# Designs tried in a protein design chat: miniprotein binders against SET domain-containing protein 9 (SETD9). Part 11

Target 1, 299 residues: SET domain-containing protein 9 (SETD9), of Homo sapiens (Human) (q8ne22)
Amino acid sequence: MPGRLLRGLWQRWRRYKYRFVPWIALNLSHNPRTLRYVPEESKDKVISDEDVLGTLLKVFQALFLNDFNKQSEILSMLPESVKSKYQDLLAVEHQGVKLLENRHQQQSTFKPEEILYKTLGFSVAQATSSLISAGKGVFVTKGLVPKGAVVSMYPGTVYQKYEPIFFQSIGNPFIFRCLDGVLIDGNDKGISKVVYRSCNGRDRLGPLKMSDSTWLTSEIHNPLAVGQYVNNCSNDRAANVCYQEFDVPAVFPIELKQYLPNIAYSYDKQSPLRCVVLVALRDINQGEELFSNYYTIVS
Key: E = the ipSAE of ESMFold2; O = the ipSAE of OpenDDE; V2 = 0.75 times the mean of E and O plus 0.25 times the DockQ between their complexes.

## First folded at step 3 (miniprotein)

Design A1 (from SG2 with E8T K41I; at its last look DockQ between E and O 0.25; V2 from the best seeds 0.00; counts 0 for: pae E 7.7 > 1.5)
Fold by OpenDDE base, look of step 3:
Structure A1 (fold): chain B 299 residues (1-299), chain A 80 residues (1-80)
Amino acid sequence: as target 1 above (299 residues)
Amino acid sequence: SKVFVWITGSDPEKVREIVDRAVEIAKELGGEVVVRVEGDIVFIVVEGLSEEDAKRLAEEIRKIAEELGVKVIVTIKPEK
């Protein structure tokens, strides 16, 4: 029995070596709580791809409607059916608010975190981690995160298994590795930032942004785009979230692609855009820090 | 001037034909052409055209689109 576990750990170590800071590596053998055991026959998905998509569309549509007056240039490029859809949604929202809010001045625009709260019943933000050595962490700032909710996205440049990430990987703690060997560089600094901005510029179609680049700044448009700062669980801090891979479908609304915090390194779009979301393993209360179980061991 | 063409069509053959013809005209006008496919939507971006040539390209693309029964949105923007 112990020899198979060690081989599984070694194979996974080889797979996830870029996400492991050396201290996690040293503590792996001593911290069984960092390991998620999944049966061999079990899909390593906590929720369906449809549930992930539905959540992202719901949030991004709410963000788009909140900033609708700033979307005029994008709207000019869209079919009339798409424009009318958003106009109708705004009309319904304004009717609902007029019925409930007699007195308060309609704030013309909310902050992205407020839109997240209104849409999903919770908000998340970066703050100083409760782990002194970790620096930044991600917290539930408002509301309750229910079990199975998408609570964050891992932003960054997406590299296929064959694509060169050598320079970007040097000293980079923000490389996420997918099970298939796809890599996501979630570093907001240095060469990683330059590469992401270059790809974002390449993929831009006039007013149509094909990805969010605001996660590289202090003024984030997608409040979910903080998943690179989620710390790994420890013996003292059990995981309350897990990573789940999500491929963006080809039919994803083009006006909402501006909120996708991921971009392909390659121009060759034969593969769907890989995203990674964080999914709640339990209900998570306001003020809790998010801790991931990065190590899914197939038993 | 930049010309942005959005092509939406359920018939791949007609979409291909309009793309090929639009790209040909844009190259003949001396424009730099980028074709992008985003799901079921094709974008053509043409850069480096005069305002007059951009208008001409836009009109020719609209005519081709009407002939083929393909939905297109053509937008001309000044180069900044």
Scores: ipSAE 0.148, ipTM 0.623, lowest interface PAE 2.9, mean pLDDT 81
Fold by ESMFold2, look of step 3:
Structure A1 (fold): chain B 299 residues (1-299), chain A 80 residues (1-80)
Amino acid sequence: as target 1 above (299 residues)
Amino acid sequence: SKVFVWITGSDPEKVREIVDRAVEIAKELGGEVVVRVEGDIVFIVVEGLSEEDAKRLAEEIRKIAEELGVKVIVTIKPEK
């Protein structure tokens, strides 16, 4: 009797294999013999949390500087050492910029995707998937992605284990399940969108945005925040990225939190914010579509 | 009304004093108070105040900030 139930689940999975499916359904449909990973306690992640943090800070800092003329209210509230850091960085990139008024007009016009390319040497974007019936996918639009690079982030509202998500999870293909039971709802429509925006408004501290809500719109500010549209691998498309969980450290710069595409459902201040990044498993060339295995592959 | 208070300063004792006094006033007005430290900035969020009590709290905090030479920004917004 269990064999028939598993066969039925496999047939339903086959119809959805080009879209993100809940962990439970995907896990039941995967053949363990086709999955390879090494259970190493000190090497259960492809890259370190420090490397993830460093990449996010580098990208978010570049996005902040690109939009510097609109950050004046936030800057006025920050310590002088932080404010001076950004002014020095801006001056190094713009010869002859000595007046404060000139700063509001400098290079705030670059698109976020261009900033990503200038910062990491590659850019990604969503587009129609190369696979028919998969809908949207995520592609490397410029440059080369080296193995181990952070290429994307999975956006959405973060629910701790046993928080009330059960009604949004019904029929929702954008629920990502972390290994410890934390859930991320990456759906940019309906109730999921409303919940994210409500939490974003709840957590806003005056001029400081504590999360990015623009991934819900057509004008995204964080170009990494397209991970909910990365399709799973298939027989003819091997995985080239994996998911890696990352808890945002307490020392994360407050002025850069506006680019984090995740927000906790609970107002509970005790848990760190969970983010999920996508990490390249190999070099990925320009024009390639990203495909995930839903498992981390360790070599 | 919701009140946001942002406090920065190089003297930890003066920052602690204005935070403690602001929290006391907010609680006396019946507000629900949350204090957060984010890097070198202290935030106080006060919820559940009438519009008039929120204005009173903001004025008192600004007075204390001037007395102590501590930099503050206070904003008042409708609650969500």
Scores: ipSAE 0.013, ipTM 0.481, lowest interface PAE 7.7, mean pLDDT 76
ESMFold2 (binder alone), look of step 3: mean pLDDT 79; pTM 0.737

Design A2 (from SG2 with E8R K41Y; at its last look DockQ between E and O 0.31; V2 from the best seeds 0.00; counts 0 for: pae E 5.3 > 1.5)
Fold by OpenDDE base, look of step 3:
Structure A2 (fold): chain B 299 residues (1-299), chain A 80 residues (1-80)
Amino acid sequence: as target 1 above (299 residues)
Amino acid sequence: SKVFVWIRGSDPEKVREIVDRAVEIAKELGGEVVVRVEGDYVFIVVEGLSEEDAKRLAEEIRKIAEELGVKVIVTIKPEK
């Protein structure tokens, strides 16, 4: 009996070492490539918050337009000006497609990954990592990721500094720590999944979802919401992406909040919703696995 | 039953009046009330009501909204 439990723990540990902060910290001296050095004067941002916001709005608007016929209940709640804006955008898209329609059948709805590809020129998905012990990884499935592109989002429940994450943290490799001590629990299982769903249910306003919960399922509506599966770089595999913190502005379109793969643990939103995006450090080709630098050291 | 009220008003005074009156009625019915502002929208969530009281609250809010000329969307959901 003990040998199966030990194998299970060891297999879990093997999968978790590439994401588990304590293991990375213990191996920092042996894996200098896992560190990003940022000058003290340098904002730890590779791209502006405006560029992050612009990318997210572009992708989420394209997802919303692609599913427009399913958005009728939400659209009935929106101001006429917002509804008309999306109707006009659809009319322009249909005119553009009619110019192309001499060839391929009007698929009225695309998969989220196809929308990502059409919008950003690339797609990403989770697959089996090229690191045998890592389990899942994230790959560029189609197109080219240019340097400075938002390539993924780290999904999960957002905990402020001093919020209780004790039970959710036990053996959880999917906790991301921000520089300010904000934590994001990207675990799609167990207590973490229950907590996220509970918060999502709490914050829901009738038909308006204030966060995406589909990242907890096989049917992901936001194709960027796979960042918790990005493996850390190693001596053999240089980082091609980094983490960047992004606070969702108060003016973020309410109809697009349904695609935000993050939710605050606390009900009392004194702070903006923290997101974490992954940004490309170089051009990344089709078929490459994403590797992050986990630690930023301010020198 | 859970009552969701979405208020779309350009007039802050009218929006405040609907919120205050809706909150008062909801408390009188023994509901737990949460008021939330999201951008230019005000949301009221009322929990712990019977189906009958939820319908009553919804109808009273609709009347107030009509009187004030404010657009509201009221949704009743059964508590699971």
Scores: ipSAE 0.162, ipTM 0.630, lowest interface PAE 2.7, mean pLDDT 81
Fold by ESMFold2, look of step 3:
Structure A2 (fold): chain B 299 residues (1-299), chain A 80 residues (1-80)
Amino acid sequence: as target 1 above (299 residues)
Amino acid sequence: SKVFVWIRGSDPEKVREIVDRAVEIAKELGGEVVVRVEGDYVFIVVEGLSEEDAKRLAEEIRKIAEELGVKVIVTIKPEK
């Protein structure tokens, strides 16, 4: 039954990619996060798009090098200058390892969260929230997050205004509304996951993955991609991160696109891929839970 | 079966030739063909082929690539 239904949903999705779907009211039950948005008065960016890009490239490059043994097909097709750069970076990394250590064990023990810490000086992960009945939250597990750092990314399928999000939006607390009306469906379960998987498979070019597969595999690939579990602030829990929208530039390295936690619903080459990062509003200490400032629309 | 062809070459005429020949063969086999350009890379995606025809297409493309000195990676994925 699941295989037949999933193929049916994929076929319906393919028919809908050029259709307009009007907005529909969302029902909430026990969770008042039906649509997250940032008001226009909060549109001022804490850091520049260039700083966001620089951070993402630094993290994605480190993740790529950590997974180097699985990247051989991609490497063989890259320009020699780019391939040489990765080989040089890998050689420096190996030189820093003690001679008596087992290289296979070293590769097996480098988790993405550890790479995040080595790259940015901190790591984040989801865990049970400090708020009673909130379920999941996101915590700084190691290190200190400096003010202005990119701490997390809001994952999911990206929908333009005219694209059909009707069934995915019903009862879905993980829909994030960008200021211009672009929606990101951060739900890593159910229909939302099925749609993400379908778009991921659609855009895959042989060995090249064009979006993060953390939702689709047993492994974490991009450890920043937990932003959908960051809880809203309250009178008792002040916000320590904010959302900041970022459009992926056309010159983004093709081999690093596998770490972008977002994928466009339609195949529209004229629109840049929208990502949303979470940026620290202050220094955030180890052990602290992340809280963001957003509004929920309920109908 | 679904066939992915990843092409890179420094000579645009050789790249255009392998693309044209690959598309022709794929269409003769009854495949639906999409050509995509991403930076300096050209990709051909062919859907709706039998396993036999997908393997034949892949073999022909690899042969053309060797003739022209163009780098290719050809991947076949079952469509089930």
Scores: ipSAE 0.130, ipTM 0.624, lowest interface PAE 5.3, mean pLDDT 78
ESMFold2 (binder alone), look of step 3: mean pLDDT 78; pTM 0.725

Design A3 (from SG2 with V34E R36Y; at its last look DockQ between E and O 0.01; V2 from the best seeds 0.00; counts 0 for: pae E 8.6 > 1.5, placed apart)
Fold by ESMFold2, look of step 3:
Order: C-alpha cells, then sequence, then structure tokens
Structure A3 (fold): chain B 299 residues (1-299), chain A 80 residues (1-80)
C-alpha cells in the first residue's frame, strides 16, 4: 500500500519539515537506504527505553560471562564496585588457572550466536537476501522472534548534528538519520571503517574497549550488530521490523561497553551515545528475512 | 613488569596532580608510560620495570593518592 505510506510521509514532513527531505524518497525502488520518518516524541516507540536497556544488558552480560577467561584480566584492573558482581566466578577462575599451570587444559565457550539464542530465544545473521536485486539481508536463523523484541542493532560511528561527516556520507548507502539529525555511519568498508577504528583506539581505557569493532570484520563479538544489512520493505515483502533510537545512560556498566557497536565521532561527552535498535512489528518465524518500513537514499 | 593504574576523582586538579607525579616517578624508574583518559577516569600503563621497581612505583602512587584523597587501583603483572 504505497499510497497510504506516501501520505504518511507528507503528514510527517508538514509537522517536522526541518528534519527530513521527502523528495529523496523517490529513489527507494533502486537503492537500499532507509529514511527515518520524523514522529512526535514517543509516538513511534514500540517498546520503552527501559525494556531496550534491559535486553541489551541481558545479552551483553551473557556474552561477557561466556568469554570470562579473557574478561577476568580486565576485571582485575577495575574498581571493586564492578568486580563484586563477578567475585564468585573470579574465585572459580583462580582455581582453574592453577590447574592450567600444572597441565595443558582447554575451556569450552559457546559461539556468540548460541549465546544470543540462549538469552533471547532466537538468533539472527546476515546472508544473501531473498530479494533478487538486493545483496545482503538479515535472517532469523534460529527460534521465533516475538512481537516487540529487540532483534538487531544498527552499528557505526555516531555524528552529532553539527559534526563533519562529508565526506563519508557521499555515496554511502549505510547512513542512518536519527530524528534530531544525529547520523550513524554503518558502512563497514573504506573511510567509514578507518574512522570507526580510529575512534575505537582513541577511546580505549587501557586494555578496556569502549565499543565493539568486530562488526567491521568476519568475527562476531556482538551478534546483534548486523542491522545495517536489513533491507527496506517492498510490494512483495511487508515490513516486520522498525528502527528505534536509544540513548545509552551514563551509568551503563563500563565492562559491557565493549559490546556497543557504536562510538561517538567526537570526544565530546556532552551528549549520551546514540544507539539504534530494530524492534519486531510482529512475530517473526525461523527462516524469515527482516524488512524495515523505513526508506533510505543511496547515491 | 607492567603496572596498571586506574585513577578516578571528582576534582580534576587533584587527578591531574597524581597523574603528573605518577608519570614522573615511572619515568625516573626507566619505565615506558602510556596515559589514557576517558571523562573523569584515567588509566596509566607503565612497561619495562623490574618487579622491585614496579612495587616501588605502586607504593608511591598509593601514598600520593592517600595524600590527595584520590581513589586509585594499582595492579602489577609480570612481563614474560
Amino acid sequence: as target 1 above (299 residues)
Amino acid sequence: SKVFVWIEGSDPEKVREIVDRAVEIAKELGGEVEVYVEGDKVFIVVEGLSEEDAKRLAEEIRKIAEELGVKVIVTIKPEK
């Protein structure tokens, strides 16, 4: 139903015209890009910010515990307020280290995708899209996604409204535009990749990383970080997810920041880190591809 | 030996003072120093110290922290 969708675009433009360019939507049939329509605050949120935060903390905590052998080194350098959450596990790790010194031993961990399934009841991954004209897409690989679930995250470098993105935005199909003009560059190649890596290195706290950079590689640290490959809906494929903005609170656990697939372009700490999640609009079955109801422009 | 120093405090002048003094002592001991800053948190990595010098650095930093009322966590790891 394109007619109703186009009327929705016009209605949103009249209310918030300073924030979007409706004329760009005319190229949607040929280029995979999402344009976020400007809603009134809280009108278009499917789930609360508290529910988003709770889900991310649950997943990130599970990923952290799954990798605890490596993470325990980081914990030894952090305040007691952080370490106290893991003291029982640190005690068991100490005994395990003693045994390793006396003989060669291996510890088994689950793959991050399995942790996602065990934590949320479903898993997602990128693969070749079911759309003939599209390249990559994102699929539910295991389990069932309930309506309202956080199903993915849109990775990338976050630019405030006034910050320079020139140059990376030219011909870049992976730019996500937030309601307030914040931009997220989800391109995993070229200059965009270099910029993200530079910011990640800049913001490290010694051995502690402040973001997930593995979404730029074939490795998987945060399995939710595939949202940049979710294709737009079409006449043949109805939308089953939407984008929802989320600001990371200042009290976010420092040891879990390594799983955030976003990093601020500037070192300016005046604004919270913006993330974008994808939220299920209906139950989504195993094997289904994700499609968003947002438009994007590719040049 | 590697020395890791976490420094946190609400008074930026006192945090700057302990960082400057810690870096000075580390360099006097012949250590290679890296300083990382994130908001009100500072993390210092010192490499190339003997185990004895690393312990001495840690004790001096803890003493300075107590004098200034700044919270620090000092960790020493052997360098193979």
Scores: ipSAE 0.012, ipTM 0.535, lowest interface PAE 8.6, mean pLDDT 77
Fold by OpenDDE base, look of step 3:
Structure A3 (fold): chain B 299 residues (1-299), chain A 80 residues (1-80)
Amino acid sequence: as target 1 above (299 residues)
Amino acid sequence: SKVFVWIEGSDPEKVREIVDRAVEIAKELGGEVEVYVEGDKVFIVVEGLSEEDAKRLAEEIRKIAEELGVKVIVTIKPEK
């Protein structure tokens, strides 16, 4: 019965009204003044790229140290100076813990969310949105998010301008569009999941993962990698976060790239890896849902 | 508020119609309108709108897109 499939698509379309970026080819032959959108440099950054980088490095280093015993293969490929740096950091952390805990607690690896809380003073997770129509949302699960904090990352495959996303964009509510026309497919399902995994496999250097693929699973290694579930603000729910574009610098530590929840669709190593972070517009209390200031309507 | 409109359609006439109507509405709302054509894509930027007018523009464009069977993406960015 063809009518049920169409209704299912239309109900999906109604739920997905907020995020579709379909790419369709339009040969507009007539002379509208082709103003090239030069993305104004991000005057709209809430925090500096340095602050974003500093936060990501701080979190990813803490995640790496927490899982240090599982990093032996990666460590074997690193310069001795980098190994020594992490050994020294572990030694300092263990001295701090020994001063506080006289107890024989074995090196218990913390959950990624607990590491986030210890590192930034808050944690975030996906849960059922307070907006019944939205399905999933992202909440502050513990602590206080200060204004200007990086509170999440938008995971997914990064498509440059004109890269073929057509099949992945159809019915996909998890396409994020950057100001420069870069697209991020944050969909954890279907073709999008396959594409991301394929790219992740392509770029892997033996034990060195060049991106996080765990955001596609229930076992998230990067607890920030839930930004695709942040709902847009509404008249009843003011925005408390904004999106900010961040290009990963070429000098980003190779051992920490395993936590980057983004991967380039193309193998073009010349372009920096685009990430999108969510930044707190105000202090956000424990139990609050995150709402972005972007209102995207999709027809 | 800035309004970003991406227009995608296989029918150039329908795309032109939605562009023309979107630009008209945006001007009626007192917005500054820029239209960008990149190959097969039309991008409209509207600046200087209130949040309310931006939402109104977005909803009207959505209705036109539904009428014409054109796909549009309208992003409203609050101006700081």
Scores: ipSAE 0.040, ipTM 0.368, lowest interface PAE 3.5, mean pLDDT 78
ESMFold2 (binder alone), look of step 3: mean pLDDT 78; pTM 0.727

Design A4 (from SG2 with V45Y T75R; at its last look DockQ between E and O 0.01; V2 from the best seeds 0.00; counts 0 for: pae O 10.4 > 1.5, placed apart)
Fold by ESMFold2, look of step 3:
Structure A4 (fold): chain B 299 residues (1-299), chain A 80 residues (1-80)
Amino acid sequence: as target 1 above (299 residues)
Amino acid sequence: SKVFVWIEGSDPEKVREIVDRAVEIAKELGGEVVVRVEGDKVFIYVEGLSEEDAKRLAEEIRKIAEELGVKVIVRIKPEK
């Protein structure tokens, strides 16, 4: 009875909507996390969490400024200090564009892929894989990816341990397993798509979006959110990226959460939102396809 | 009209009191109220209020915040 279970979740959402939610800052107890590790390299992080956060903030801020004319409702909710920061950044960008492109007064906004290139010095996109019989892959379409760069994000609904994952886990090749048993369903079709959209709508706080749903569409707003199409390495295709887990910190700006391509299945939200980035293991040239070395955690 | 409240506080007991009192007033006015905790921030979102009731709610929340010495951001928007 999946309809009954989904209806039960909808009914809990209604109760939540009309009831006070416990203050998260008072929840100091952390769930003990126990995992048995058997990784080939026994290393979780290629770069620091601070470097991952800094990169995501830089990209998401650039995307926000590029779409600034559409952000008025969100801006009205922000403190004046935050609004003035974006107004100052926009003024600098406008002045630079006017001075540099005096003859070209067009391009008031750029496509997200162009923003990625301007921000990180490279862009990525999905295309037909270079592997025979493989479906899609992810390629560096412009620029050079330096070793240690965050090149992509693995999108999808995040399930904590012991949370129900249907139905969509059956025959689903887009399930990513984190080291601690957290699962991410990166499938952009079927029930997986419906569940993600439902959670996205559930978590919206008026004009504030708490996740990005555009990775499910043809018009992607976060160009990093293509990681579910990165193929595994093989004997003929050495890995050039690895997965790195990242928990979204409490300090993360709320106006930028609209670009996070992950959303928690659970309404409890005592655990931080898990994201997964892909990090370059070497310099990656324009035209190269990304290949990952996915390792399994024994539990 | 819609009312949006952003609360940042160093004293969780005071923040809880503002939230409890704001939610009570919003429910008495017949509003649909949602409280969200995101990291160290608390948000209150109320919809389904008349323009007059939204202004009353915002005024009462600001008064409570002044009483407790807590900084809040309160915004009123037309129903969309």
Scores: ipSAE 0.013, ipTM 0.556, lowest interface PAE 8.4, mean pLDDT 76
Fold by OpenDDE base, look of step 3:
Structure A4 (fold): chain B 299 residues (1-299), chain A 80 residues (1-80)
Amino acid sequence: as target 1 above (299 residues)
Amino acid sequence: SKVFVWIEGSDPEKVREIVDRAVEIAKELGGEVVVRVEGDKVFIYVEGLSEEDAKRLAEEIRKIAEELGVKVIVRIKPEK
């Protein structure tokens, strides 16, 4: 019956309209008004790569320290200098907490969202969007997001230009396209979920996870890994975040790679892992929904 | 009025041609155009059109799609 397929497509389309991933509009002649023109040479960076890296390292180190007792297998594979660094950091945290928490039982482990709040001064989570037809959205659940803060990460399998994404792309609202033509499949379901898990299994070095797969579950270890649910701005809802591409440097701590919500489709050791972060365009208050600007034209 | 176009085609050249022509017409009508590609599927979203211009755009896109043998789904939603 053709009417069920059309209803399914229409229901999908209703969700898609709020999740228009940044598209490289091919050579759309210069109508300057509504399209954010990004010159090919200008990486549309709101903050430096160093600031992105610094934020990710700060959050992932805090997550690692919070879960330190579960990191014993990973720690066994690390150089002594790295183990000592984390032991020293834990010793400092415990000294600081002992000064403050003379009264209440030391919760030995916080939720990832609580670690995010303690580390960055805010937390984010998925909830029902204020846009009735969008379904899920992302909200500031606690604190204040300052302008220029990394507020989320776009999770998923990273495909280089010309890598086969055909089957994963069919009716997939969660494909992000980078300016260079790199694609990120942020879909947590179906073939996309299987592909991501397969790549995650491939790249795993014993206890060392080279990517986070928990974003595919209800129990996320990286609370930033919700960027695929950020809805697009509309006439009624101005953008308060933008996308920014970030290549993970080769020197990224191997023990912290377990929190990276991205994995390469191909096992290419030469290509840096592409991440996409969401950056606050303004201060964002507690209870606000995140809305991204998708109007990126690459000439 | 908002115009939504879904293009499904196996021929990348024809899909490109319909996208380029659809975008051109949408711009000539003073619409705000968003194009999105998902593999072999292209979505065009046009905002800021009058109801009349939205109908005109929808009809022109259908004609182009018919000419090229490309399957398109065009939907118009009135702006509130």
Scores: ipSAE 0.008, ipTM 0.250, lowest interface PAE 10.4, mean pLDDT 78
ESMFold2 (binder alone), look of step 3: mean pLDDT 78; pTM 0.722

